# Ledger of designs, part 11: miniprotein binders against Guanine nucleotide-releasing factor 2 (C3G)

Target 1, 226 residues: Guanine nucleotide-releasing factor 2 (C3G), of Drosophila melanogaster (Fruit fly) (o77086r1339to1564)
Amino acid sequence: KSLEIAEQMTLLDAELFTKIEIPEVLLFAKDQCEEKSPNLNKFTEHFNKMSYWARSKILRLQDAKEREKHVNKFIKIMKHLRKMNNYNSYLALLSALDSGPIRRLEWQKGITEEVRSFCALIDSSSSFRAYRQALAETNPPCIPYIGLILQDLTFVHVGNQDYLSKGVINFSKRWQQYNIIDNMKRFKKCAYPFRRNERIIRFFDNFKDFMGEEEMWQISEKIKPR

## First folded at step 6 (miniprotein)

Design i7 (from u1 with L58F)
Fold by ESMFold2-Fast, scan of step 6:
Structure i7 (fold): chain B 226 residues (1-226), chain A 99 residues (1-99)
Amino acid sequence: as target 1 above (226 residues)
Amino acid sequence: SQEIHDALKEISRALQELTKALEKDPNDEAIELLKFAVEILEQAIERLKEGDPEAIRFLKLALEWIKLALELDPNDEAIKRLAEALREFAEALSEILKQ
């Protein structure tokens, strides 16, 4: 079942990712305006909802053994997502398991070590070298982490002038933006060959009933007092 | 050489039209992006004139930015037609250079 869940999550992510138009990411990088980037916003919103859903699912369980079982199920799903090159949902679930309210609960050493090993992929040291290396070696189909693409585009936009001097266009700025976009287009090329399960897709496409940040901390503190 | 001269003259005319369009609608992101693309295209043609192999890189970048400006959809119908003409020109030039 974990495999089927990962496959359906990947089909939905691929659909949302493919709908993102390149002008949306450029405009967002320029002015951070969500109104001009509707498909990008749906994709990033889905990432956040996935993360919050997973946290809520774990925190609502009253039995410690049941919480461990669910964390292990998420770990199994994550392993399938990683093999499918779905970095988006992989990182959404990782952000849930590594969140404050979840991480502070005492887990088996094995669980803690597996989550730590997953975090190595998104280690920000050396400008996310581990992730960039993994992505460069990845063949389509693939769903990349959009957050780093947006960060790179924003950095290029803010860090570089449009003109080097009066009448002299900054070619380097435009070339850097082009390379980021061209790399993103590479990942939009191929489709995943999985069979659709509309019940599972509809569930993930319509997340309901998840807790806000404050509620998650309150429940975490009830489970394991400070 | 005559073809390059004619191309530079048309690019100069396009830049004048885009500058006027931006003065009338300073917030049109499509026109702003198109103007940057045409300035890069001008650099590509200047480099072709010099026999500089970097011309291909500039041309490729200009073409991609023209396409993005068209996707952003300029508010001005005349500017949209200008962008279409510039895209066709850049594509034709790109095919010639592949030979």
Scores: ipSAE 0.020, ipTM 0.524, lowest interface PAE 7.2, mean pLDDT 83

Design i9 (from u1 with F36W)
Fold by ESMFold2-Fast, scan of step 6:
Structure i9 (fold): chain B 226 residues (1-226), chain A 99 residues (1-99)
Amino acid sequence: as target 1 above (226 residues)
Amino acid sequence: SQEIHDALKEISRALQELTKALEKDPNDEAIELLKWAVEILEQAIERLKEGDPEAIRLLKLALEWIKLALELDPNDEAIKRLAEALREFAEALSEILKQ
C-alpha cells in the first residue's frame, strides 16, 4: 500500500511540476513576485501542505506505538519516492520527520538512524553535494527539488551583473541561467506511467488537513514535556 | 561574407528598436530578455567570422532567450513580430552551421 501512496503522491507532484512555465521560475528568482508565478506558487504550497499534513497525522495520534507505526509507514513511502526519483515529495516528508515537534519525541534508534541517513542526501552545509550528485545521475522521469533550483537561480542573479561594463554583456551569467533552466526542461519531458487512484487522492484531500506550527509544538510538548 | 555583413546590420537595427522600446518601459521583462538574446546573437555572428566554435553555443543560447521572451508574450505586436523573425533567423543559422 505504501507503494500505491507514493505513486499517487508522485502523480500529484508531476501534474503541478509540469504546469510550471520556465519564465515563472526565472522571474521569481529575479524579483520573487508571486503574482507572476502562479503555477510555481501552487507547487511550493503543495510541498509545504504535504509536510504539515504528515506532521499532523503523526502528532494527532494519542498512542505511542501507533505514532511509531505511522512514522515507519512514512519511511516506507519515502523509500518508494526515492526509487521513483520524486525528490520533491521525498524532501517534503523528510522535512516533516526532521521537524522540531517530531524530532524531539523519543523514537526507536532504528527510526532515528534512518531519518539521519535520509538527511545526508540534502545536507545544505555541503552545498547539497550529495543531492546534486544523485540528481546528475538520475534519468527521467524525475521531480527535482524546486527549492534548490530557485536558490541557484537567485544566487546566479544576485552574484552576477547583467553587464560587465556599459554595453558589454555578461555571458557567464546568461549561460549559468540557461543551464539551470535547461536541466529543468529535461525533467519535464517524461511522464510517470502510473494510473490515478481516486480513493487514495481523496484520502490526501489536497493535504489541507493540518495543524498550525504553534499547535504542533503544544501537542509535542504534551507528549514529551521539556 | 556579404551574408554575415547583412545579418549584423539587421541585428544592429533590432538592438536599436529594442533599446528604444526598453527606454519607454524599462521594466518590460520580455523586451529585456529579447535584448539580451539579440546582443548574444550579434556576438555569435562575430565569433563565426573568427572561426570560433563557441559561436554555435552562443547561437543556441540566443535562441533559448528569444523563445523565453516569446513565452512572456510581449504586448507590443511589433516587438512580438520582431522576436518571431529573430527566432526564425537564429534557427535557420543554426541549421546551416550544423554541418
Scores: ipSAE 0.275, ipTM 0.699, lowest interface PAE 3.8, mean pLDDT 84

Design u1 (from s11 with L7A A8L V11I I14A A19T D21A I30A A31I K92A)
Fold by ESMFold2-Fast, scan of step 6:
Structure u1 (fold): chain B 226 residues (1-226), chain A 99 residues (1-99)
Amino acid sequence: as target 1 above (226 residues)
Amino acid sequence: SQEIHDALKEISRALQELTKALEKDPNDEAIELLKFAVEILEQAIERLKEGDPEAIRLLKLALEWIKLALELDPNDEAIKRLAEALREFAEALSEILKQ
């Protein structure tokens, strides 16, 4: 079951990711303007909704053993996502399990240790060295973490002038932009060979009724008072 | 000398024709990528006139941006012709410099 859920999440992520046009990420790096990047915005919104859905699902459970059971289910799903190189949904679920409202609750040592292990991948030290190394070793099909791609494009745009002097293009900036884009294209090259389950895909395509941040903290504090 | 001069004039003419054609029926996304290619190409041509060997690398960069634009509008004959002209020119220039 966990495998099928991970496969369906990956098919949906792949469809959304493939729809992102290269000009959308370039324009986002320049203007930070969502209306010029509709497919990019839908993909990043899906990441956020996935994370908040997972948090809400865990926090809504009244029984401690049921919460632990569901966290273990998410961990199983994450392991499958990592194996199929779906960094996007993997990190969305990780952001849920490592969120303040969830992390502060009492979990068994095994759960806490696995989540810490998963966090090593996204450790920001040395400019996300661990993630960049894992991604460099990954062959398509793959869905990368779009947040780092956008960050890299933004840093290249902001940190480098378009011209070195009047009439002289900064070619280093253009090569850096192209290399980031070329890597993104590499990841869009291959399709996942999974069979569609429309019920599961429809569920993930229509996220609703997830809690806001404040509500999640209040419920977390009711479960485990300070 | 004459060979390079002739190729340069041909590429410049093709680029001007492409720019005018796209102005008539713009594909906004392809146009945005093509703007990068045009700017790089113009500067690469200037460096080539000055005898800068880095011009080849810049011509190849321009070609890559043109290929991206062609992926967004794969049936645009002007983009296809310009890409082919630049590829042939970059290869010819690389062979000449190897000698």
Scores: ipSAE 0.051, ipTM 0.531, lowest interface PAE 5.6, mean pLDDT 79

Design u2 (from u1 with V38I A83S A90N)
Fold by ESMFold2-Fast, scan of step 6:
Structure u2 (fold): chain B 226 residues (1-226), chain A 99 residues (1-99)
Amino acid sequence: as target 1 above (226 residues)
Amino acid sequence: SQEIHDALKEISRALQELTKALEKDPNDEAIELLKFAIEILEQAIERLKEGDPEAIRLLKLALEWIKLALELDPNDEAIKRLSEALREFNEALSEILKQ
């Protein structure tokens, strides 16, 4: 059932997200130091594993009709994730469906159009305006896309000096960093009221295996030769 | 005037305790976050002396950076000094905001 799967994915994402301590995000943005950001690393790794798992799931199917059926199932899961404000897993699955190995395969026009419409949310034009507007209108509970938070913090850190001149602190930089952190803290305060299904949660918490990028391209080219 | 003077004295005391924390454990990650808080506090104090209305916003910003530093290694001796400094800072800020 697509709804139950989306709910369990969201419970796991919420657990991992709430474990992230704000200092981890600041230190990672400053130094890219993974040893000092263990909970952040687990959350980011989970996003990547989810994306690669979904790609592998689709590519391993031998029958074209079965591939379309599973893509439609992922689309249904994504619609539920979007409704429950789980941007993290929503974008992880979107990154899978919009990946090169998947996108190049011949899909029904309805599928291609739906995926294209989903991509509008994360369009990078005007500094991700569509996503930022959606997130600003979102009430907790919510799981934001951590990748953009990290990117924003890194950009603020790299793009702005700590001092405007000797002994003159750059307060604009400090306020920008604080505002990003404050928004993240807002979403950490909320719990989802879903019943746990430990079988499903354990599956997503421990992906059995998935293909590497090279293998995905090999399989994609077998399905639809260049 | 007297209340502002007392608040500035408390903030100066907090800066002294934060400075001692930096000297206690120089390799602590909390110390790096604390450096930003100290610099913001110093500038906020100077702006407050000049009657700059932005001083209050800067004091609040410094408080948030101090709170972040306190989230690192709570059993560290440096964290005890930070907690003391935070208490003094909150008292000073509350006194200023009442006005």
Scores: ipSAE 0.000, ipTM 0.350, lowest interface PAE 11.1, mean pLDDT 78

Design u3 (from u1 with I11L V38L I45V L82I F89L)
Fold by ESMFold2-Fast, scan of step 6:
Order: C-alpha cells, then sequence, then structure tokens
Structure u3 (fold): chain B 226 residues (1-226), chain A 99 residues (1-99)
C-alpha cells in the first residue's frame, strides 16, 4: 500500500534528519570535512541510495506493463510524501523517475506529464523560487530537501565574501547562514505520529540493493535501443 | 544622544561577556556560533559609532545568533556569560529603538 510505504520512508528520513547537529551544517561548507559532518553525510547518502534503489527496482523488471505499474506506484508514493511534507524522499524518488535511464524509456503520456508537473517544484529558475515558497508555507512536521540545503551552504560560503571591504562584514552572508539554521531547528521540533512497520523497513533493506549508473544505462539501452 | 551613549556602554559589556564565554567554553559546537555572534556584534558597534543605520539590522542579527548559541551550549559557565551578553544587547537595542 502506497500510504504505508510513504509513512515508513518518512520515519527513516525523520530519524536521520533529526540527528543532524547545527555545527555540522556550518562546518560542512567551510571545511568540506566528512569527519566533522557524519550525520549530514548519512542523510545525503540516504537520499542517493533511495534514488538509485527506485531506479533499480524499475529497470530490473522484464515486462513493460510491470515497469509502468511500478512507476505508477512510485508516483502514488510521491503524492503521499508531498502531502506529509517529506520533500527529501519526494525529491529522491523524483530524481529516480526523471533520471536518464528511466526518462528515455517510452512511457504513457499521463506518466510523462505527471513527472513533468512534479519537476516544476524543483525548477532552478529564480533560485528555486517554487520550492522555497512551498517550504515557507509548510507547517511542521516537515523534512526539507537535503540537496538545496547543501547547495545553499556551499553558495553562501563560496559566493559571499566574509567581508564586503576591509572591516565591513557581509550582513547578507550571516543572515543567510542564520536562516538555514533557523529553518532546520523549526522543522526538527515536531515528530511524525506514524508507527514503525518492521516488514516494510525490511523490504527497503536500507535501500542498499541498487545497481550502478553504468549498469542502469546498459539495461535501459537493452529495453529501448538507440 | 544619551540613549546611544548608554547603548554603547551596554554593547561594550555584551562584547566582554561574549569574549569571556569563548574563553570558558570547551564545547566545539557553540564555539563557531559564538565566533559568528562576536564578529557581527563587533561590526554593529563600529557602525553604530559611525551613525550607520545598518547597525540596527546587525544588532538584531547578533541577538538571534546569541540566542542560538545559548540554546546549544551545555557548559553552565559559558551559558551564564552568553545570557548576560544577550541581556546587555537586548537592553541596548531597546534604548536605540526608542530613539
Amino acid sequence: as target 1 above (226 residues)
Amino acid sequence: SQEIHDALKELSRALQELTKALEKDPNDEAIELLKFALEILEQAVERLKEGDPEAIRLLKLALEWIKLALELDPNDEAIKRIAEALRELAEALSEILKQ
């Protein structure tokens, strides 16, 4: 059932997100040191594993009808994730459905249009305005998208001088750093009221069962030759 | 003005208390937040002396960073210093904004 799967994905995301400490966020952009940001790195790794796991589940299916059925199941899961404000897992699955190996396969027009509509949320135009607006209107509980957090931390650090001139600190840089931290604190305050389902958690198996990018392209090209 | 003069004295005490907090806090987690707060507050004071209205925005930002540091620091002695800095800064802002 799509709802239960989305709930369990959200519990796993929430567990990892809540463990991230504020200093990890600040030090990540400055040092890029994995040892100083272990929980942030685990949360990032989790996003990537989910994306690759979803792609692999679709590509391993030999029957075209079964592939379409599974894509539609992921779409239903994504709709539930969006409703419960789990942007992180929502975008992990979206990155899977919009990946090269998956996107190039011939899907029903309805599937293609629905995925395209989901991509509007993460449109990079105007500095991800659509996503930032959605996040600003979101009440906790919520799990924000890790990719934009990392991008914002990196761009704030490298794109903005600590000082605008000798002795004049960059207010904008410090204000942006504060806002990132404040948003993380706000979303960490509220827990999701879902009950853990060990059968579904075991089904995910830590999302470790995925094939590499090269193998995904080979299988995609075997399904639909260029 | 007298209000600005009084605010500068309170801000000087806030700077002293944040500096003392850094000296007493062994916690790496709060250190980075305190350093950011101190840097912002130092510049806010200098701009205030110059009559730059940007000083008020910086003082408000420093207040928020100090509040974050207070929430994350488990060291009781550092907490006392951070709380005193926050109190002095809040009082200075109140005096400046009334003007």
Scores: ipSAE 0.011, ipTM 0.466, lowest interface PAE 8.7, mean pLDDT 81

Design u5 (from u1 with N27S D28N K49S E50Q D52N)
Fold by ESMFold2-Fast, scan of step 6:
Structure u5 (fold): chain B 226 residues (1-226), chain A 99 residues (1-99)
Amino acid sequence: as target 1 above (226 residues)
Amino acid sequence: SQEIHDALKEISRALQELTKALEKDPSNEAIELLKFAVEILEQAIERLSQGNPEAIRLLKLALEWIKLALELDPNDEAIKRLAEALREFAEALSEILKQ
């Protein structure tokens, strides 16, 4: 059932997110070294595996009607994830449905319109205003989109000098970094009241058998030639 | 006035100790973060001496960076004791300013 799946995905996301130590996020922004950010790397890897798993699941279906049914199931799961404030898995699935190999297959108008409405949340115009507004209105428990957190930290690091002049610290840069990290701490206090289903959690905790990018494009082009 | 003068002297010494520690172990992220925190704390004390309310925000920022450094663990017992002392100092000062 789509609700139970979304709940179990959220429990796993909350567990992985809670394990991230704040210093890992700070150190990643500075040098992007995976060895110094193991829990952060596991969390971001899980996001990517979720996306690629969903794409592979859709592309491997032999029948167009079955592909559409599975896309609709993913949309139902996404609606539940959004209601429970799991932006991380919500956006992982959105990245799958809006990926080139999937989007080019030209789905029914209803599906295309729903995906477009979901994409409005992550529209990059006005510095992700829609997402930031939604997040600001969100009460815990919540799992934020880690990709934007890492992007914001990277932009703050690249766009600002560590020192304004010799011996003068750029406090604006440090204050911006602190606020990003402090918001993350707020959401790490997440506590979802869902009952665990170990079978479903173990499935999502150990993704196997998904296609690489090139294979996805090849299969997409076989389904619908250019 | 005398307390602020003494605090600035103590912070200056802490900064020198951290700079020397970082020169001996340049890859120690905890020491680097702690040095950064102490530089913010120095600015907070200077703002405090001027009656500038920005001191409160800077003290909170320095305290959070000290806590992050302690989470990474400096691995040097003397530096770790210095970090704990700085944390206690920043916390005490923050409590006084809440009044």
Scores: ipSAE 0.000, ipTM 0.294, lowest interface PAE 13.4, mean pLDDT 79

Design u6 (from u1 with D73V P74G N75D D76P)
Fold by ESMFold2-Fast, scan of step 6:
Structure u6 (fold): chain B 226 residues (1-226), chain A 99 residues (1-99)
Amino acid sequence: as target 1 above (226 residues)
Amino acid sequence: SQEIHDALKEISRALQELTKALEKDPNDEAIELLKFAVEILEQAIERLKEGDPEAIRLLKLALEWIKLALELVGDPEAIKRLAEALREFAEALSEILKQ
């Protein structure tokens, strides 16, 4: 069942990702105008909603044993997502399990160790070296982590001047922007061959039953006081 | 090379005509990509005149940006004119890369 859930999540992610136009990514990095980046914003918002939904799902459970069962279910879904190269949903769920309100709760040792091992993929101390290497070795079909794409475009924009001097553009900046775009195009080549389950897709396409960050911390502290 | 300068001159003309066509039936996304391409192209031409070999890589970058913009245009006549200029440019660039 967890396999079917992961497959349907991937079909929805692929649909949203494929709709993103290259100009949206460039315009977002330049001025962050939401009106000019509607598909990009929808895909980014979906990542955030997925993460918050997973956190809320876990925190709303009254029974500690039921919380463990749900966390293990999410871990199983994540393993399927990783195998099918859906880094986006994989990292959305990882961000939920490694969030403060969730991480601070007492989990079985095996769960804590698995989540810690998953976090190695996105270790920021190495500038996401592990993730970048995994992505470079990945063949389509693939859904990359949109957050790093946006971060890279923003860092290239902020960290490099448009011009080295008046009238002399920064070619290195433009080359770096192009490489990011080219990688995104590469992953849009191949479709996933899964059969649609409309019930599951509709759920993930429209879900909104999640708590805000402050509410999550309050509930976390009620479950395990500091 | 005279051939490469002539090809770049024709591409610049085609891009200017495409920009004017887009103003009548605007495609904001294509216009933005063309602006990036033109800016890179103009600076690459300057560096090429100064004998900077790195200009060749920058010309390739400009060509890729132009191709992205072209996919969004939807104007058959503008596409045809630009495609002819790009073909001449690609032939000139190929000759330079041999050497």
Scores: ipSAE 0.000, ipTM 0.258, lowest interface PAE 11.3, mean pLDDT 74

Design u7
Fold by ESMFold2-Fast, scan of step 6:
Structure u7 (fold): chain B 226 residues (1-226), chain A 89 residues (1-89)
Amino acid sequence: as target 1 above (226 residues)
Amino acid sequence: SQEIHDALKEISRALQELGDPELLKFAVEILEQAIERLKEGDPEAIRLLKLALEWIKLALELDPNDEAIKRLAEALREFAEALSEILKQ
């Protein structure tokens, strides 16, 4: 029931994303302060917990066939997320499958090639060009990757002065910030029309039992020694 | 223009009622400096006022239910109309 899972993940992501207020994003870009950005922090925490939960789920399995089965399940969920323009959960799961502890394990050629093709969308060596183009062509509803929005706002803040000289505002910087924010708001125009399944939503809203990064590497190396 | 003068007066009154929301601080600062340039006769002032108005429209859309924000929105709408009339000509 990969479709229903993807739909419920998307409803939760949409709810969390919609609660984010623009001042939180601007303050985070300026100060990196979580206390002033509670809804933003909750949304980014959810992304990280999703990724770590998926990694832990795979690494806990002792049997190689069971690991492959679960990876294929995640891939199927990701395909549904991509179709419904949920880049947030799509990238959270991709970050799990492409994480060091997972990627180094022995997978069938088909799985490796499929994950590699997903990574092409977010290739940072091209300044996320493929992702930016896909996002620009996407009509709402859509849940964008918040990490890139925060990165862009931080780069604009760090790379540009607030004032060109004493008392003279750098309007170019303000226009760049405005455009990033306006584009973020664009994706809140339309709601997803999915039927809610509270049991599934509550599961994803309350992740438990995931491993830290060091523990994941230790387990990965026990499964496949260097 | 009397219309622009009247609109600026209303914006100035509304600005005095604003507290400390972070997004509005950016918008207000941009507007205040754009208005100051307009008073100084800077030919770039009109372009800067357009920039400030777009930012303020975004900020107001996020806080539509505050009475001070509603008054500021009305003042900005009147100002935008007066500015558009001048630039059209």
Scores: ipSAE 0.000, ipTM 0.283, lowest interface PAE 12.8, mean pLDDT 76

Design v1 (from r4a2b, 21 letters changed)
Fold by ESMFold2-Fast, scan of step 6:
Structure v1 (fold): chain B 226 residues (1-226), chain A 99 residues (1-99)
Amino acid sequence: as target 1 above (226 residues)
Amino acid sequence: STDIRDALEEISRALQELSKALESGNPEAIELLKFAVEILEQAIERLKEGDPEAIRLLKLALEWIKLALELVKEGDEEALRQIAEALRKFAEALSELKS
């Protein structure tokens, strides 16, 4: 079942990702204007909702063994997501398991070690070298991590002028933007061949019943007091 | 693979020569850019069934050459020199793929 869940999550991610138009991404990097980037905003909001949903699902369980069982279910789903190159949902779930409210709870050593090994992929050292290496070796179909794409485009925009001098275009900046955008275009062209399960897709496309940050910390503190 | 390697080597060489012509301010630069567009489009079509990394680099080079065609009429020598540097880097990347 964890395989089918991962497949359906990936179909939804692919649909949302392919609807993103390149001008939306460039405009958001330049202006940070959500109103003019509706498909991009929906995709990034879905990442956040997935993360918060997973955290809430774990924290609502009153029994420690049930919490451990659910964390193991998420780990199984993540392994399937990684194999099918869905980095976006993989990292959304990883951000949940590595979040403060979840991480501070005492987990079995095996779980802690697996989560730590997953974190190696997104280690920020050397400008996310491990992730960039994995992505470079990845053949489509693939859903890349949108957060890093947006970060890279924003960094290029903030760190470089559009012109080196009056009338002279900064081609280095445009070259860097082209490389980032080309990677995104490459992954948008290939479809996943999975069968749709509309019940599961509707569930993930319409997340309900998740806690806010403050509530998560309060529940975490009740489970394991300071 | 020898045929593909030879094709990538020839394309790399063509991009290097185009880079040199643009950097030197060759008055035939516009005509050379137009020829480069046609050659790259044909190369992309030929390689469509294999070597996705080579196709990606060729498409990027094509985008830069099309940008050069839009800008060359402005007569900006510095802009042309920067485009030449970009084309040189594409030639280096394609040359590494043949290895």
Scores: ipSAE 0.000, ipTM 0.124, lowest interface PAE 19.4, mean pLDDT 74

Design w1
Fold by ESMFold2-Fast, scan of step 6:
Structure w1 (fold): chain B 226 residues (1-226), chain A 94 residues (1-94)
Amino acid sequence: as target 1 above (226 residues)
Amino acid sequence: SPEAIELLKFAVEILEQAIERLKEGDPEAIRLLKLALEWIKLALELDPNDEAIKRLAEALREFAEALSEIKQGNPEALKEISRALQELTKALEK
């Protein structure tokens, strides 16, 4: 069940990821314009929807035992996602479990420690070294994490100039752009061999059923008052 | 496409830096030449049917390969090569 869910999440993620074309990445790095990068924007929106959808599924449950059961189910799904190299959905669900509204609730010790261990992959120390090393060693098929893609594109745009001074090129900027393009080309080479399950895909309903950030905090505080 | 032209412009900028490194006798020039060739390859993959893009990319590739054969170089020879690169840059602006 959890395996099938992870497979269907991966097919949806892969569909959006493969629609992103190199020109969109280059234009976004240059101008940060969403209108010229529609598929990159849809991939970003998908990550956010999935994260909020998972948070909402947990927070809507009034019974503590049912919330714990659902968190364990998401952890099981995450293990399958990590094994199939879907970093994007894996980190979307991790961002849900490690979100403020969810993290502040009382969880069984094992759950808290398992989520903490997952966070090691996305530790931002040394410029996300752990994640970058994992990605470099990953063979296709793979779906990389949109968050780091956007971070690298934004830092290239905001922090890096085309020139360090008149006539001097910024090689770091060009190398970062090349790495993003190379990774996308490499991971698009091989499709996931999973078959679509329309029932499960309809169940997700494009992860549209979620509450906003403020509503999540209000519900979290009703469950466990400050 | 504008994207393919942008990649070729990046290749030109890298080649200009390779020339400066060659003037200094810096072996880093070889890595820069390899980077330029990668950007040229990407531009060709973006516009494989555009004959103008293909001709510009091929000219830049030949230029990069010629530069890789210069171990030391005389500053005047590198100056002449730099002028040739500037002419290719003008074609890219079009």
Scores: ipSAE 0.000, ipTM 0.183, lowest interface PAE 12.8, mean pLDDT 74

Design w2
Fold by ESMFold2-Fast, scan of step 6:
Structure w2 (fold): chain B 226 residues (1-226), chain A 98 residues (1-98)
Amino acid sequence: as target 1 above (226 residues)
Amino acid sequence: SPEAIKRLAEALREFAEALSEIKQGNPEALKEISRALQELTKALEKDPNDEAIELLKFAVEILEQAIERLKEGDPEAIRLLKLALEWIKLALELVKES
């Protein structure tokens, strides 16, 4: 079941990612306006909802063994996501398992070590070297982590003036933006050959059943008091 | 729209031809392409493809700066012209995918 879930998550991610239009990403980097970036916003919102849904699902379980079983199920799903080059959902689930409310709970040593090893991929040392190396070696189909794409475009925008002087365009800035966008386009051209399960896809496309941050901490603290 | 695809493809072809000719020393040839892209951008506002419009605006800005640098004999102008060409290609892809 874990494989099918990962495949359906990936089909949904691919659909949402493919709908993102290049100007949405450029405009978001420039002014971070969600109204002008509807498909980008939906894709980013899906990442956040996935993370919060996973956290909520774990925290709602009142039995420690059931929580451990569900964390192991998420780990299995993550392993499948990584194999199929779905970095986006992989990192969404990782952000859930490595969140404060979840991480502070008592887990078996193997779970803790495995989650820690997954975090190595997104280590920010040397400007996300591990992730960038993995992505560079990845052949399509692939769903990259949109957060880093947005970060790179924002850094290019903030770190460079639009004009070098009155009327003189900063071509280095434009060229760097083009290269980031062109790399993004590379991953949009290939489709995943998975069989669709519309029931599972619809579940992930519109799940609304998750807790807020404060509620998660309260429940975490009830499970394992400070 | 099919007409937008046709006009973008024509602008792209004219740009590539002008880039070949420009090495002979006539930067004015590219001004017609800049005007054509500006008119196309306005036409697209009536049946909007906002994504293509934004890319075309970037292409026009780069193109016009490249023309000025060509007049000054700056060899980096060719790199800028290639960048403008790539923005037009992306606009064409977006309109076709629509």
Scores: ipSAE 0.006, ipTM 0.378, lowest interface PAE 9.7, mean pLDDT 77

